Miniprotein binders against b1l550. Designs and how they scored, part 121

Target 1, 279 residues: b1l550
Amino acid sequence: MRLPEELLERARDIHSEAPSHRIKLDRVGSFGLKVPVEFKGFLLLAEADVWVSLPEGRRGVDLSRQVEAIYELSNPPKDPFSLCREAAISLLEKLNYADSSGVSIRFDAPLQDGESLKYYGVEISSIASDEIINKIRVEILGMTACPCTAELIRAYKSSEIAATHTQRSLGILEVSTKAEHPDPDKLASIIERAMSSPLRTYTKRPDEGGLVIRSLSNARLAEDVVREMIHLFLEEFGHLPEDTHILAAVRSMESVHMHDIYAERSFSLDEIRKEISSH

## First folded at step 10 (miniprotein)

Design s2c
Fold by ESMFold2-Fast, scan of step 10:
Order: C-alpha cells, then structure tokens, then sequence
Structure s2c (fold): chain B 279 residues (1-279), chain A 94 residues (1-94)
C-alpha cells in the first residue's frame, strides 16, 4: 500500500472518533491556501478557503483530502469560476461524511485603464449540497462628489466659486445565484458607471473670461450611487433566476469628517421587480 | 515546464515511495502540506525528497523549502545533493 493511502486510513481512524460533545460544525477546513488561477489571459496567485460541514458524531475532518480536492483541479491553472465550482463538488465527494462543502477564491483582477492596468477586488465562492449556490463579490474604488445645493450656490457671489467636497468611495456588488457566476468585469463596469467623477474645473484663455466649473450634475450621494448600481445591474443581469440575491453598497470615505458614510440595499430579483413595478 | 517531486519515506526498514507532478511551482505549497502531514503521521525515521524542474534555480529553491521542512520536523542529519536540475533532500533521525 502507498503511504498516502495508508496515511488517509490512519487519519480517518482518528477523525472518525466520537467527539466529547455531539455538536455539528458548519464550516471546518483549510483557510488561506495560495492557488494559481488563469483569469482572462493572466496567471494570478489567488487565495482560497476550502471547508466542509462536520456532523455531530465525528471528531474532525481530513485536512489532506481537502487540500487534495482543490490541488487536483488547480494543475494546470484554470479559470477561478470553474475551479471554485468543481472543487466544491470534489470536496463533497471526497469527504462523504459532510452534507455540504464550500470553496472561496479571492484575487485582484486586472482591468485595462488607458495605457496601464488597474485592479479591483474579486471574491467568488461555490457552496455545494443538494444544489450549488455561486456567489461573487466585486469591490472597486472610485470618487463621489457631494452635490452643491441651490442654497449653497446662492450663498456665493458671482465672482466666488462654490465649494464641493469630494471623497473616495468603495463600490460593492455581491451576487448569489444558482446560475453561473456573473462576469466580474461587467460588475466592475456597473460600479464605475454608477460613480460620479470629481468636479471638473475648466479655465478659458484670458480673452474668454474666468474660471468655469463644469460637471456639477456628475455629483452623487452614496445613496444615488447605490440606486444607480441597482438600475444598471437590472439592465445587464435581469435575466438571472428570480431567486438571485444581490447586495449593492457604497462606502464613502468622507474627507471632511472622521467617519465614513455607508449606503446599501440587499434584494432578490423577484422582490425588486415588484417594488419597481408598484411605482 | 514540468516539476516532479519524488518522496521516499522509511519506517522500521520499510520504504514507501510516491510522487507528484506539477505544471506550476505555486502548487508546491499543497504538496508541502500533504508531505508534512504524511511524515508526521508515519513517524518516519528517514526521508528522501527529490525535486526536478526545468531550471536549476527553480529546483534549488524548491529543494530549499523541503530542507526547511525537514528542519521543522526535527531531523538531525540533513543533506542536500545536486545532479543537474535534480536536487535531493535526505534527512534522518537517530
């Protein structure tokens, strides 16, 4: 007998023992594993968590079998979505005492930005049981600008410029669905399109006059950004199953205060359609 | 390039051999965790881990990780030998 098989038998003997307390555990596994993935032509080093449920009558899990499940599917590197789904299924098959399994994979996704690349955060997971639930979370930094009110503009003389505060904002879209993972580049695009650009200041030549402030209409509150993200999401992904659950959120890092502004909305596609159609 | 890791473990005069093949060096961390677990549970008296890679530099780096593993596991005598792009880590406990 090969040593790996012998070791697995010995590990099963230890971990199959009855625990001192008959309590089920929801997630037991290996967290913070480094795995290579292929994402849209890029070879990236991602971070993965793998877990299974542990029944009340079993003392522990076989960690080597968990690592083997994702490892077998990581060579050669493949797209993180297929890896996530296939590893969750494999994990449940290899650890037959579990009634559910899960895999999460996190990485920074490259996105073309002019002559350079920028990166946005992606976390995907697949949770397997009697069915598979696929989840994706995209986070991207942008800018929001507080709108100048008519009252504030009226307070300034025609020769003075109204001040508008700008701040960094983190946009978040999270989708949980029985369908395949949505394309993260499309989710990132939705977030960026919902964000306002900083106010533009345009200076004409002296012969044409003074300073002109443009793009005041691009100023948006965190609440505005969340609503726009939901609107754009429905245009792009309204075809997903009706029980698909979405979280849209914005965290604005307020430059004039010590605290952040946060706005969010969670909903199912069925729920939001009924809400929108009632108005 | 292909990376090949051969693990040989001895306990009470019996040798057990198994191997791994990788196309990416990043996958080595999975093998390291599994190999560590196997060695600990087997109570191996002697181990021999051979790493072969497409480049000498890569093979040497990987062999160094197995040398560090042997040190962490408390082996008294550790020897690393080279034959081209093949590095062997041999360790034993008195």
Amino acid sequence: as target 1 above (279 residues)
Amino acid sequence: GEIRVTVEIEKDGKWITFEYTFTSPELLEFALKEIELIIRMAGADRIRITVEASSEEEAERLADEFRELAERLGYDEIEVTREGNRFTVEAERE
Scores: ipSAE 0.000, ipTM 0.090, lowest interface PAE 24.5, mean pLDDT 74

Design s2d
Fold by ESMFold2-Fast, scan of step 10:
Structure s2d (fold): chain B 279 residues (1-279), chain A 94 residues (1-94)
Amino acid sequence: as target 1 above (279 residues)
Amino acid sequence: GEIRVTVEIEKDGKWITFEYTFTSPELLELALKEIEYIIRMAGADRIRITVEASSEEEAERLADEFRELAERLGYDEIEVTREGNRFTVEAERE
């Protein structure tokens, strides 16, 4: 036995019905989807969010069509940048009641670390409307050392290396641009170079001592790290469009405090160049 | 008076040396925490900490604190030696 086609068709119309309240929604979609991606020769399981805008006169979004679209584009696995961009465009074309669409893809990116691999966090998105805006966020752990304590110790020592406490710090670079996504490995490199020292996936005791000594010789405040990240970013990515927006931030997990220290700066390339040139 | 602390740590045949001079006893507590952190992170097989103060009593008290530190860090062989107002704490893992 089957249901009459007319009843099935009427049931499917619920999404096109008028809502109880005529209110536009900015993002409606499927969140937390698992999708395979190919990243620099690695096959990774990523997590994706897919959404569209919903006009005030329409009750719901066709979620099944969203899920099918991203799965079709993810088989065979492709690079997450192309997947992100292509899926956002495809959704806007297929769901023509929407004014905008977006796709975000999150994964842990492998990075060569001697004979081993370490991982850092990557989230990319593409938002499509009359234009396409590409966004990337890179997060990587490193080490910082407190220069305030180091200066107190240095005043009373006869050594070139100051002793101070070290802590793990999370460096964050986020870029929004009309150009293609920046290379996340280069963003991760900028963050690590701005830190007192990088962290390693595998270290022997001597290597651990070396990392501590390196961080002590390169003591930096969270504020110092953010400024250095911005400086290094401008050297590597200053060619991006002037309306490119960047967030640079550091969250320091202070070893001598029960709380974290956080420093950030948001800017456009146009804004920061004018600020620097006024010095 | 003036307090001098020399910290030497050995790992895989290499020695790393730090020297500290304090005129304020309260700053020594900050240095002790950093010294402990460095020793822990280096995973040092041997440590040698020399303390020198203006009085024998003060130097002995500080040397005892470093002896206790070596015990807390799990060193099996601990020796304290003295030469006037200088005390040296040597520790190593078996």
Scores: ipSAE 0.000, ipTM 0.199, lowest interface PAE 14.8, mean pLDDT 78

Design s2e
Fold by ESMFold2-Fast, scan of step 10:
Structure s2e (fold): chain B 279 residues (1-279), chain A 94 residues (1-94)
Amino acid sequence: as target 1 above (279 residues)
Amino acid sequence: GEIRVTVEIEKDGKWITFEYTFTSPELLEFALKEIEYIIRLAGADRIRITVEASSEEEAERLADEFRELAERLGYDEIEVTREGNRFTVEAERE
């Protein structure tokens, strides 16, 4: 049954109370919200996290206002980039005790692959304070082939076409910038071009043979893939602000081992330009 | 479960070994094509393919596929041996 007004008023005050310990919290919010988004003509069900900072003198946040902020902006569904930025700004406006807010939206993005579609992982964030930082992470599966084994087979056979073991590899590009979110399709393209070959879905046997041949003709170590991803990223996105931060990584699911091989590099555009100009 | 395929090929007394490990049967077709490609490129006189799977039935089915591959590649003598959930297909030409 309905509670007396007196008790409801006291319950509402709990968030404004002093906490047991005067400690600031960085992120307090609603995590795992399901929201529809429109991405490049597709209606997708995304998962969202929304949060704000909590000052040392306040016990809790108004969670219902956080949910309202993203819900009001997601109906009708809109592109996840605008939703992310606008919701982060709205959170600060609605919850004026916070000095920062953030929104993350995760979904599987469709990518045209011949006559079919394949999917890659996208996570977009916007963090608002006295500035807005936009972050995007793209993960896509592709193929790599071991160049050491390929070279051994070429030497053995005296063939110009090498054979080697192949494996699935997960390519990762993460970008944090004060500019607009980079186009995830372009990030996915960079990852796929850096690998030995892209991974196809729902393909016929002749197409799979083509992937094998392509992968073997373009054998690359995990370390080679990361360096190539960075090179291709600089060609496409070198125009971003100098303080843009990038993570390039690959996780190779090795067919000859029971564990993965991982390679990564984090850098800012300012840092990497100085590095390549000095060497 | 996990499937492990070990491929050993020989030409003029030299052996080369490759291993494949996958949990998804969807990659089996890809592995079979790559194995065929490697054998053809090497011009192998002898091959030995060992299949290990979490079940004996699955390993036997895969071993039969590799036996058929050896037949298609023109190997004259083909032998399949079993040790539990481990099947080995050995084949040689002439």
Scores: ipSAE 0.000, ipTM 0.176, lowest interface PAE 18.0, mean pLDDT 77

Design s2f
Fold by ESMFold2-Fast, scan of step 10:
Structure s2f (fold): chain B 279 residues (1-279), chain A 94 residues (1-94)
Amino acid sequence: as target 1 above (279 residues)
Amino acid sequence: GEIRVTVEIEKDGKWITFEYTFTSPELLEFALKEIEYIIRFAGADRIRITVEASSEEEAERLADEFRELAERLGYDEIEVTREGNRFTVEAERE
């Protein structure tokens, strides 16, 4: 059973009606959209969220206009950074009652690893209001080795290689800036260089042994990895605006424990430079 | 007393050696797990573990523990040689 178009055209516009309670909502939108993107020569299927702020006097958001905003810009597929920024701007143009809009796009980014590919997680966002804030979050797995056990055994061993456990660790870098999105491959590289060793998608046993030995030679606490990530970030991206905000974090999945170790630091470029300069 | 452990692992004709000296049996027991992980991740085709214990009875007990370690790592050929307070476990995959 369909309703006549004339009846649908005469139906009340419930979205423009006053709500039961006059409360502003920060994010209302369409979440979990599938969107094709082109990333560094790869055609990928990304997942996107689009949203706008909703004023206290309006009952609902026009969801059709949100879907239009991103899909009009995604055909043909384009780079996810331009898509994210342009869609956020388009949302404000199409939904004039909103004072802010946002778009997030998530995908697994391919990274060349010898003759194979490995993947790391990328989430980018653009939030538009009277200005545009661009966010990027990169997550990649690496390897760490416990220095505490290593030092205990070093007291009794005579070789350079200590008996210790290794574990997978998830490195996280998140950047919020008024400048364009940082290159995620460079962020992934920073994380991997801060770890005891990187992980490989495919490796032969000799290469796997090399990763373990490298980890043992480069044993690092989660706290050490976070500090090294910050150091390397400042070397590569210290040119970004001073109000750029960074989150650096590591979650170590301890192989000898039933729980994880977590370390993080959030900061602005202005804050961290003053901190480093003071001592 | 003092316990000395030498772990030699071979992969593709190359040998890597780890040497440990323990003043406490409890530390050795903890290190056995880490040694197991190192050998497993290296994917060693052959191992040779030499232990010099503080007594013959301790060597006998530890020889059994290291033989079981080689068995858990999946080695098919395991040879244990004892002489006084010293023993060697040699293992390889066929």
Scores: ipSAE 0.000, ipTM 0.104, lowest interface PAE 20.3, mean pLDDT 77

Design s2g
Fold by ESMFold2-Fast, scan of step 10:
Structure s2g (fold): chain B 279 residues (1-279), chain A 94 residues (1-94)
Amino acid sequence: as target 1 above (279 residues)
Amino acid sequence: GEIRVTVEIELDGKWITFEYTFTSPELLEFALKEIEYIIRMAGADRIRITVEASSEEEAERLADEFRELAERLGYDEIEVTREGNRFTVEAERE
């Protein structure tokens, strides 16, 4: 069977042609590839995107070279951090017309939660040029509750009112660095510690009461959670290079509004240290 | 005409479902390589691939292609079932 090979060769000829317009494209690639990865003892099915920059004089990218770059490195399955970095480097080696390459890998990471497992979202990237920039984004659900005394009293006394003043919140930490990817379990831990209370995968009625009580006793606004995440991040990862960039954010799924509440802060380590020291 | 492919594989004791919709043969060819990679590298012992197309002939051709894929990957028990223009390939290995 040679038909697929013939079609790929024909596509390469077309891709080498001059485009209709001489415009550089920043990211061109194969998105939504499914790859198995090994993460902390688990075999997980991850989703990957691979891309390269495309110069203004070239019509298209060789898609078969992109797929080859990640698949050659995926057998046997390996940790997603090594796969991400190595595939990004391989893309530049295979596609020499590109100025830069990138790989993103997404998966749901298991985390032990008592006698069961819960999951949090992980997305890692490596962007290669004359240097490599590693990015990781961790998202995990938790609870927040209003710190106002009147609202706390109302929430405490009534399950109906408690639902109005407690809400699920998504905590987000994203780190871009020239160093290795930070450990996602440590980032998830920072987010959970900054929240009013973590969420459980399975909650019995007594545990549900416990979550509400814990949220009320550790009540925090989205703004408070973001500030606490930044504080905890600096304690754990303040040793990273000064040009490391961080995004800390919280999205609260507020029950009294048709829309969500969102708080975020982006900063470099150099920037935040100067800000803190100015007081 | 649209072609729909549903791939179900057992990984780490859990069934995972992927759904694909295609409007062009070139995209389908690319997806077939991706599907093959997922099945091979994951080491799934049980798989189920369902193909649905506007033409019965097209769906049957694609189902046969997935049956051949399962054979090449070493699945011992392969069953193909049909309901109209929907074909399901179920494969298992020890």
Scores: ipSAE 0.000, ipTM 0.104, lowest interface PAE 23.5, mean pLDDT 76

Design s2h
Fold by ESMFold2-Fast, scan of step 10:
Structure s2h (fold): chain B 279 residues (1-279), chain A 94 residues (1-94)
Amino acid sequence: as target 1 above (279 residues)
Amino acid sequence: GEIRVTVEIEKDGKWITFRYTFTSPELLEFALKEIEYIIRMAGADRIRITVEASSEEEAERLADEFRELAERLGYDEIEVTREGNRFTVEAERE
């Protein structure tokens, strides 16, 4: 879609004016745009933010050019990685006053879970300047068997159901790299494998009892999950450039408290390899 | 008094069953959170939750909590059946 010529003319006149104060802005743009994307064979409605840097001598950005940059590239729908990268580059080409641009695309990604689908959160970004930096963030809910909850139930001496020992936990992996975006399905898999065994809802009796018991026998602290996620990440993605930055985090929603437990580690591949290889 | 909760969920013709036994009502909060998570992750089409308690008043209170859970999860048809101190909440997506 294109903006009317009257709006484009007014925007050009206003945005070329001198600002109230000569201050550079890092990100100015259109946030919350709805864009269709094609992901793993699914047509999804994603939410996109597009922005550019604004120099100290210019009052505003040309918003119509920002919207054009992403919408021209989203019809027909394409994969969100190519869309992110190509739109960020297009923004710099269309807005010659900017020295950097960025695009973020957010959506809920489907994952097969037996005979059903579940969803996990994905945010993909590309930031362009004299280089391009690609970022991806994956968030997925899982179960962890909490030793603290088990202790509480034992104290009551009243429950014989191990299922009450589990906690909801949100696992987070964020990767920033000059290479291409990592596959989010693989990042989601790493998170799930680091947690207690996922419950398989379509198992038959007696497999149901075995699955629950196996999950609870793997009682894990948030700290344990973060360390396991880092280990599994290095096995799958250790080939990325040494300056790749990773954030691994877990937020555990405690059943018996009104607060959460949070554990995280951020690192570069160079940093973590040196740490692991030391005494 | 002992409280017994049986949770049965169905997806694509396959059923999974969980059973909870406890004597302290405060443990229900843990069970409700786990049950909700399991149902959401399964994407269950049908659920059947049976509650048995030492009194009709307690069983009715628990059944009401599970009926509210089914409503929060977006089930369209919810039926509650009572037989003494035993309540069954059945819910299905249309």
Scores: ipSAE 0.000, ipTM 0.105, lowest interface PAE 18.4, mean pLDDT 76

Design s2i
Fold by ESMFold2-Fast, scan of step 10:
Structure s2i (fold): chain B 279 residues (1-279), chain A 94 residues (1-94)
Amino acid sequence: as target 1 above (279 residues)
Amino acid sequence: GEIRVTVEIEKDGKWITFEYTFTSPEELEFALREIEYIIRMAGADRIRITVEASSEEEAERLADEFRELAERLGYDEIEVTREGNRFTVEAERE
C-alpha cells in the first residue's frame, strides 16, 4: 500500500533535525545491496555497501539517495572498479553535509585453469573525501605442506623417504592506494605462486598426484608463504605510490591441529623498501 | 619449442618412469624440484634422465642441469650420452 501524498507534505524532515546527542558518526549507509557487475566478460551478482559520514548536528542521512546513486551507475552493469569509484564520488556530491563517502563491492571472481573453473574472493572499496583512496582485498585457497614434520619423519625413519601433512591455506593480499585498484587476477597469481601448490575444482588422478608431489617438494611454513608473497608483490607492483599500504597474510588450516596458524605483515612501500635495503 | 624429459629411476630392481613436456623456464624449475624430490624419496640407486629438445644447444644445457642434479644427489658414476638432439644422463651410486 502507498500512502496519500498529502501526508508527505505534513511530515517532519527528520533527517535534517538536530539529534538528541551531538555525536559524529563515521559510517551511515545501506549495507548488503545486490548489484550486477561485469568482470572480465562475466556477468556477476555482487554485494555492495554504501555509506557517508554524518556530522554531529544532523540526525540522519538520506538512505534512498544513497541507493539511487549506486543503482543509477550500475545500469547497465559495468566493471566493479569504475562502479565503486564513481559511486563514492557521486555520494559525496549528492550528500553535501558529508565529509567522506565510501563504497565496498564484493564478489567471487572466476579464474580459468585449463578446462577447470575455480573462484577466488574479491572485495574492493573506494573512500572519497578531499582525496580518493582505493582498496582491494584478494583471498584464494592454496595448499601448503609442513617442512617441520617432513624432517621429523625423515629423522625417525633414518631414510631420505619423508612424508608430511598437507593442508588448505588461505592467502590474503590487501592493497590501499591513491592509484587505481591493482588487477585482482595478478594478486591471486602472486598468492598461488607463493603457496606449495594451487588447488583445483576438479582434477584427474595423475594430476592430483602431481599436485601432491609438487606440494611435498615445495614445503613451506606460513611465514615462508607471507615472505614470498611480499617478494612477488614488490616485483609486480613496486611502482605504486610509496605511501601505498599492503597487508600480506596466510591462514593455514593445519590438518594435525584443532586450530589454525596465522602469519601476517602490514607495511607501506616506503617502509619495506628501507627495511630490505638495510640488510 | 617443446622439450621432453623422461626420468627413469631404479630401486631394488624395479624401474619407475616419468615423462615431462614443458615450454618455459618456470616449468623447468618446477620439474627440477619435483624430480629431485622423487629421487630422494625413492632412494634410487640408479637414474636415467633423457632430454629431447628441438635445439641441440638447449638439450645440452638441460642435460648439464640434470648432471649437476645427479652430483648434488651424491651419485658416484655419472655419464652423459648424446644422439642428435637427445641427451641421456645416467647415474648410479655404489
Scores: ipSAE 0.000, ipTM 0.208, lowest interface PAE 17.9, mean pLDDT 80

Design s2j
Fold by ESMFold2-Fast, scan of step 10:
Structure s2j (fold): chain B 279 residues (1-279), chain A 94 residues (1-94)
Amino acid sequence: as target 1 above (279 residues)
Amino acid sequence: GEIRVTVEIEKDGKWITFEYTFTSPELLEFALKEIEYLIRMGGADRIRITVEASSEEEAERLADEFRELAERLGYDEIEVTREGNRFTVEAERE
């Protein structure tokens, strides 16, 4: 139904009006949008956030234009990296008053695990201004084991002593770069290779015992895992621009305790290379 | 019967946990050496050792051994608590 003609004549564009306080806002947009994406042959339902900066003289943003920017590019479904970058650029083109725009897309990525699939977490973003910055965060679960306990166990033969110091650990790699997004499967692989052992979607009793033995044979503290992740990252992605920023972290979860072990390191490629060469 | 020992050590706000299960008391002697090594190597500010055995008397005896271990390692604040056949030895440096 239509508004009375008198009301339509008095209708104002509220978003273009001056605000009550002249304060710039960094991010204003639509959060939690459901967007289909195509990732490595899979059709996935991702969750997206889209935003722009809002100048101090403007009351609101054109939310419908933000939603249009991502949905126009998501039909048919396409790869989330291109969608992320193209939508961020499109937002700046469609919303002339904005100094910057951003798009984040989150999904659970399938990873081949023998004849089955397991999943790991991916969050990508593109932030556009005078340049474009691409970010990716990968999180995947694995196992860690204490080196001290492993050394003592190696001194013993098979015994009735069950000494276990294994726990689930969440490995995290986050990359911010002016280059294209790194391949998340390669980041996930780095994390898994750095851990004592990977976790499987399903294990039978013999396979489960093998994971524990493998963890103890390759015992690593959270600190060891972070250092190994950085080493492996430099081998695979050392070609990225020198101002690429990386966060490598591990959160070791104690299932019977309220406290976690956490280790992290943030660095730029330039910074870490100088550090490694100087000893 | 089965004996369960859980060793928790804390250093700089970080906790590490070790679990041991034994079907015979003789094997516990080897584990005591390992537990001592882990506490010393970890430089732990706080420790919590929980002992559970098939009898209250056996669990109490083992808890007393761990209390003595904490004393030998220089912990000055030691408490032993009981919940049935489960005894917990908590110790910290001031």
Scores: ipSAE 0.000, ipTM 0.132, lowest interface PAE 15.8, mean pLDDT 77

Design s2k
Fold by ESMFold2-Fast, scan of step 10:
Order: sequence, then structure tokens, then C-alpha cells
Structure s2k (fold): chain B 279 residues (1-279), chain A 94 residues (1-94)
Amino acid sequence: as target 1 above (279 residues)
Amino acid sequence: GEIRVTVEIEKDGKWLTIEYTFTSPELLEFALKEIEYIIRMAGADRIRITVEASSEEEAERLADEFRELAERLGYDEIEVTREGNRFTVEAERE
């Protein structure tokens, strides 16, 4: 009958041993952790990944230290942006053999939709090394209507509203910056405004016909939506550092095809401003 | 010959009218699919589709296709009326 401390003193420290092969690993950590967060007045259950770099001379990472880093900061629940940044810094402080650390937090963010709520996807990351890089990805579903088929029908139609097929489209905005994470509600708003119309989760009295009619009057290609997203992003977030990197993309689930249409553009703020000014 | 199709749909008291004129049979088949899509996605409570063609046989065939479409979409009351080479299909959900 011995104390647990005496047993631990006799145990071999496997993680501090030399590995079988002297190879550096870029990301080693705990993935799929459930963490509570406070987001704009809501208490949400988020999913987190935490990781560090592992040097070539060390066999393993102390996983319990990684879990401690994020859970200490998540009780009481706080906003996911502060949690992400603070946990990434804490990981480097707690695991002094690491050259870099990262934290990613994913959750479904609520948006007011009339008398109800709808949800959009948010993933935020903070990567710490000699500097901190903050990344946010927002995904939200909307509706698009094809202008190509609308023009074909327009030749044989007498109406201001062009008849065409409509489909669900996933809009994506991803931002990597040395500044603080952009507000995801504003990114979601940009995506929805670039679409033919937003999707509704629930209506008091079903007015789905109104949404369809609106999308038909605002027909847009996936390419049109991406360009509009970039334009609206520059209006709202053009003040971010010039080395900020953005990905704008749309995946259209084409109702008349068995496949999806995809359009994207990645750019830095410096790059896009030069491109626009040269035309 | 020329084929004219007028599609009127109603949802929550709001009406949308779309008028088509065809000289190509291929384009007509495309329009039939788009009309079905619009009616289905709009969740229309009432529809009125008027078909007029230079051939009475052609107009009757198209009206029958729209009657079948209304049946497939689950409309409870379907009425087809004729005035010469003009056929109107009216359908309503109860």
C-alpha cells in the first residue's frame, strides 16, 4: 500500500525519451474537445482542437497539459475569440519545448430570423509562435438563381421577374490576420447580402413563395456572388492590415445537375487593391 | 407554329404572372421543367396555366401535361376549360 506519488516517481517518463526517428512533427495535440463558450449572450457547446509543434529529439507531448490549458480558461465560459487566443499563448507557456501552438474552436452561431433563430458555421483559430495569427471561417447557406437560363427564358417570357432554376448555395469567407478576429455576424451578413436571397429556418405564416420570387428577381452566378462578397468585404473590413489574407468562395448545389458548381478567390488586401487600381 | 403559355401563381394573396412564347419545341420542354420548379419551390396555393397554340391538338396535349403536373403536385381541385385553341388549367389547394 503506497501513495500514488511514490508509484509515479518509479514510472518512466515516456514523452521525454528520444524517439525512434529524429523527425520534427508540426501538429501534435488533443482534437475534438468539448468546451463551453459564451457568444453574444448565448451559452454554446463548442468543439476545440489544441496542438503544439514537437521537436525532433522528443518522443511525445504532454496531452494533459494541453487539456488543462484550454479548460482552465473555459471556466467560467468566455467568448470564443479570447479563449482561442489565450489558450494558444498558454500552450506555449506550459509546453516550453514547443516552437508553435494552435487552437481551433468550432460552433454553430445563432442569428435572429424573425421570431426564431437560424444557425451558421463558425471556425476560429489562433496560431502562436513569434507572433499570433488569428483566423476565422464563416459558412452560411443561402439561395441563388441562375441568370443564364433566365436569359434563355426571358426571350420567350413577358415579365420583369426572370424565370430560372434556384438552388441552395454555401457561402464561405475565411480571414487570416495579425489583428483581432473579425465579427462573424458581419461576415455572415456579407455572405447573405451577396446571395440572391437568404434562407429562412421558420416563418410564422409560410411565405416561401416570397423568397423564391425575390431570388428570381436577383439572379446571380456563383462567380457573381464571389465578386460581390469581395466588394462588400472591402467596404466593411478594408481597414485590416495589408497582409491580411482572405478566401471568398461559393459552392452552389445545382438543382438541374448531379454535381456542384464551385467558385473561389484567395487574396491579400495588398494584392486585391493593386489589382483593382490597375483596371 | 407559335405557342403561348401564361402561368399565374398565387401564394398568400400575391400573384406572379409569367408569359411565354415559343417557336422551338426544345425550348418548350425546358420551360415546362422550369415552370414545375417555380410552382414547387414557391409552394403556390393556386395556379392558372393558359395554353394557346395554332394547332388545337397541340394546345390540348400541353393542357393535359399541365393538368397531370397539377395532379402530381397535389392540388385538390383541378379544372380544365377550353375556348377554341385556348386551354386553361386552374388548380387550387384546399
Scores: ipSAE 0.000, ipTM 0.150, lowest interface PAE 19.0, mean pLDDT 78

Design s2l
Fold by ESMFold2-Fast, scan of step 10:
Structure s2l (fold): chain B 279 residues (1-279), chain A 94 residues (1-94)
Amino acid sequence: as target 1 above (279 residues)
Amino acid sequence: GEIRVTVEIEKDGKIIWFEYTFTSPELLEFALKEIEYIIRMAGADRIRITVEASSEEEAERLADEFRELAERLGYDEIEVTREGNRFTVEAERE
């Protein structure tokens, strides 16, 4: 059942009324929209949030205009970076009472792993005001091996001792910049290279021993992984503006009965360069 | 009442699966256009759309809209099946 036009018009009038309390709201919008995007030759179904700021003197936001903004720009599908930027700008233009607008798009990005695909998480955002701030967050699973276990095995110098202790770890890189979004495949590569070993889903000759031995040869603490991620990030993306903000983090998953190990560092490019130059 | 639409589209053995849940009927039009767009862009060989609503009559009407969509998109072998207030539209070609 559809409401009559008269009822819909009354509802729209309500949005322009004064609120019960004159309080500004930071984000009001449509969350969980399904949007097709084109990413590196793949057609993917993404999840999008669209929002605007709401001034203290206005009761509500025009939700239909928000959905209109992103869907108009989604046909034909475009890359999620252009979609984020263009939709955020369009929202601010269509909803002139707003001081800022934002769009976030989330999807699982395919990455080739031998003859199969594995996926890593991507969330990209664009926030528009007097400037545009672009954000990207990449999450990918890998493996870490305990250096303490590796040292124990080396200390005893015995090939008969099992060297099989490894953990799943989630690597996270988040970048906020006034420049274009960094390439998520490059961010995913940085995370995997910083890990003791990437997770593999397929091999023509299954060899668990090989994966464990590789991980043990490259044993790293969560703290080591975060530092290596930062080092590799600076090598690849040190050209970004100095006020670019980065979060590098690792969550090492032990078991359901134990606490996870978590390490992170947030920094601006200006801050980290000064810190490194001091050493 | 709540309307649930589950969509499964397949191209070369790859499946894209997603779900919509509505409490506002006006949002269904956006979902229909999005579904059509995804199917066209994927070049899907097979589609399966399941509709569940608070009443059998409502679910049947919605399933009929998806059957019409499949016909409009040129699918062959369109089947509509029912299990209570759940209707499934399956279509494939080639």
Scores: ipSAE 0.000, ipTM 0.254, lowest interface PAE 15.8, mean pLDDT 77

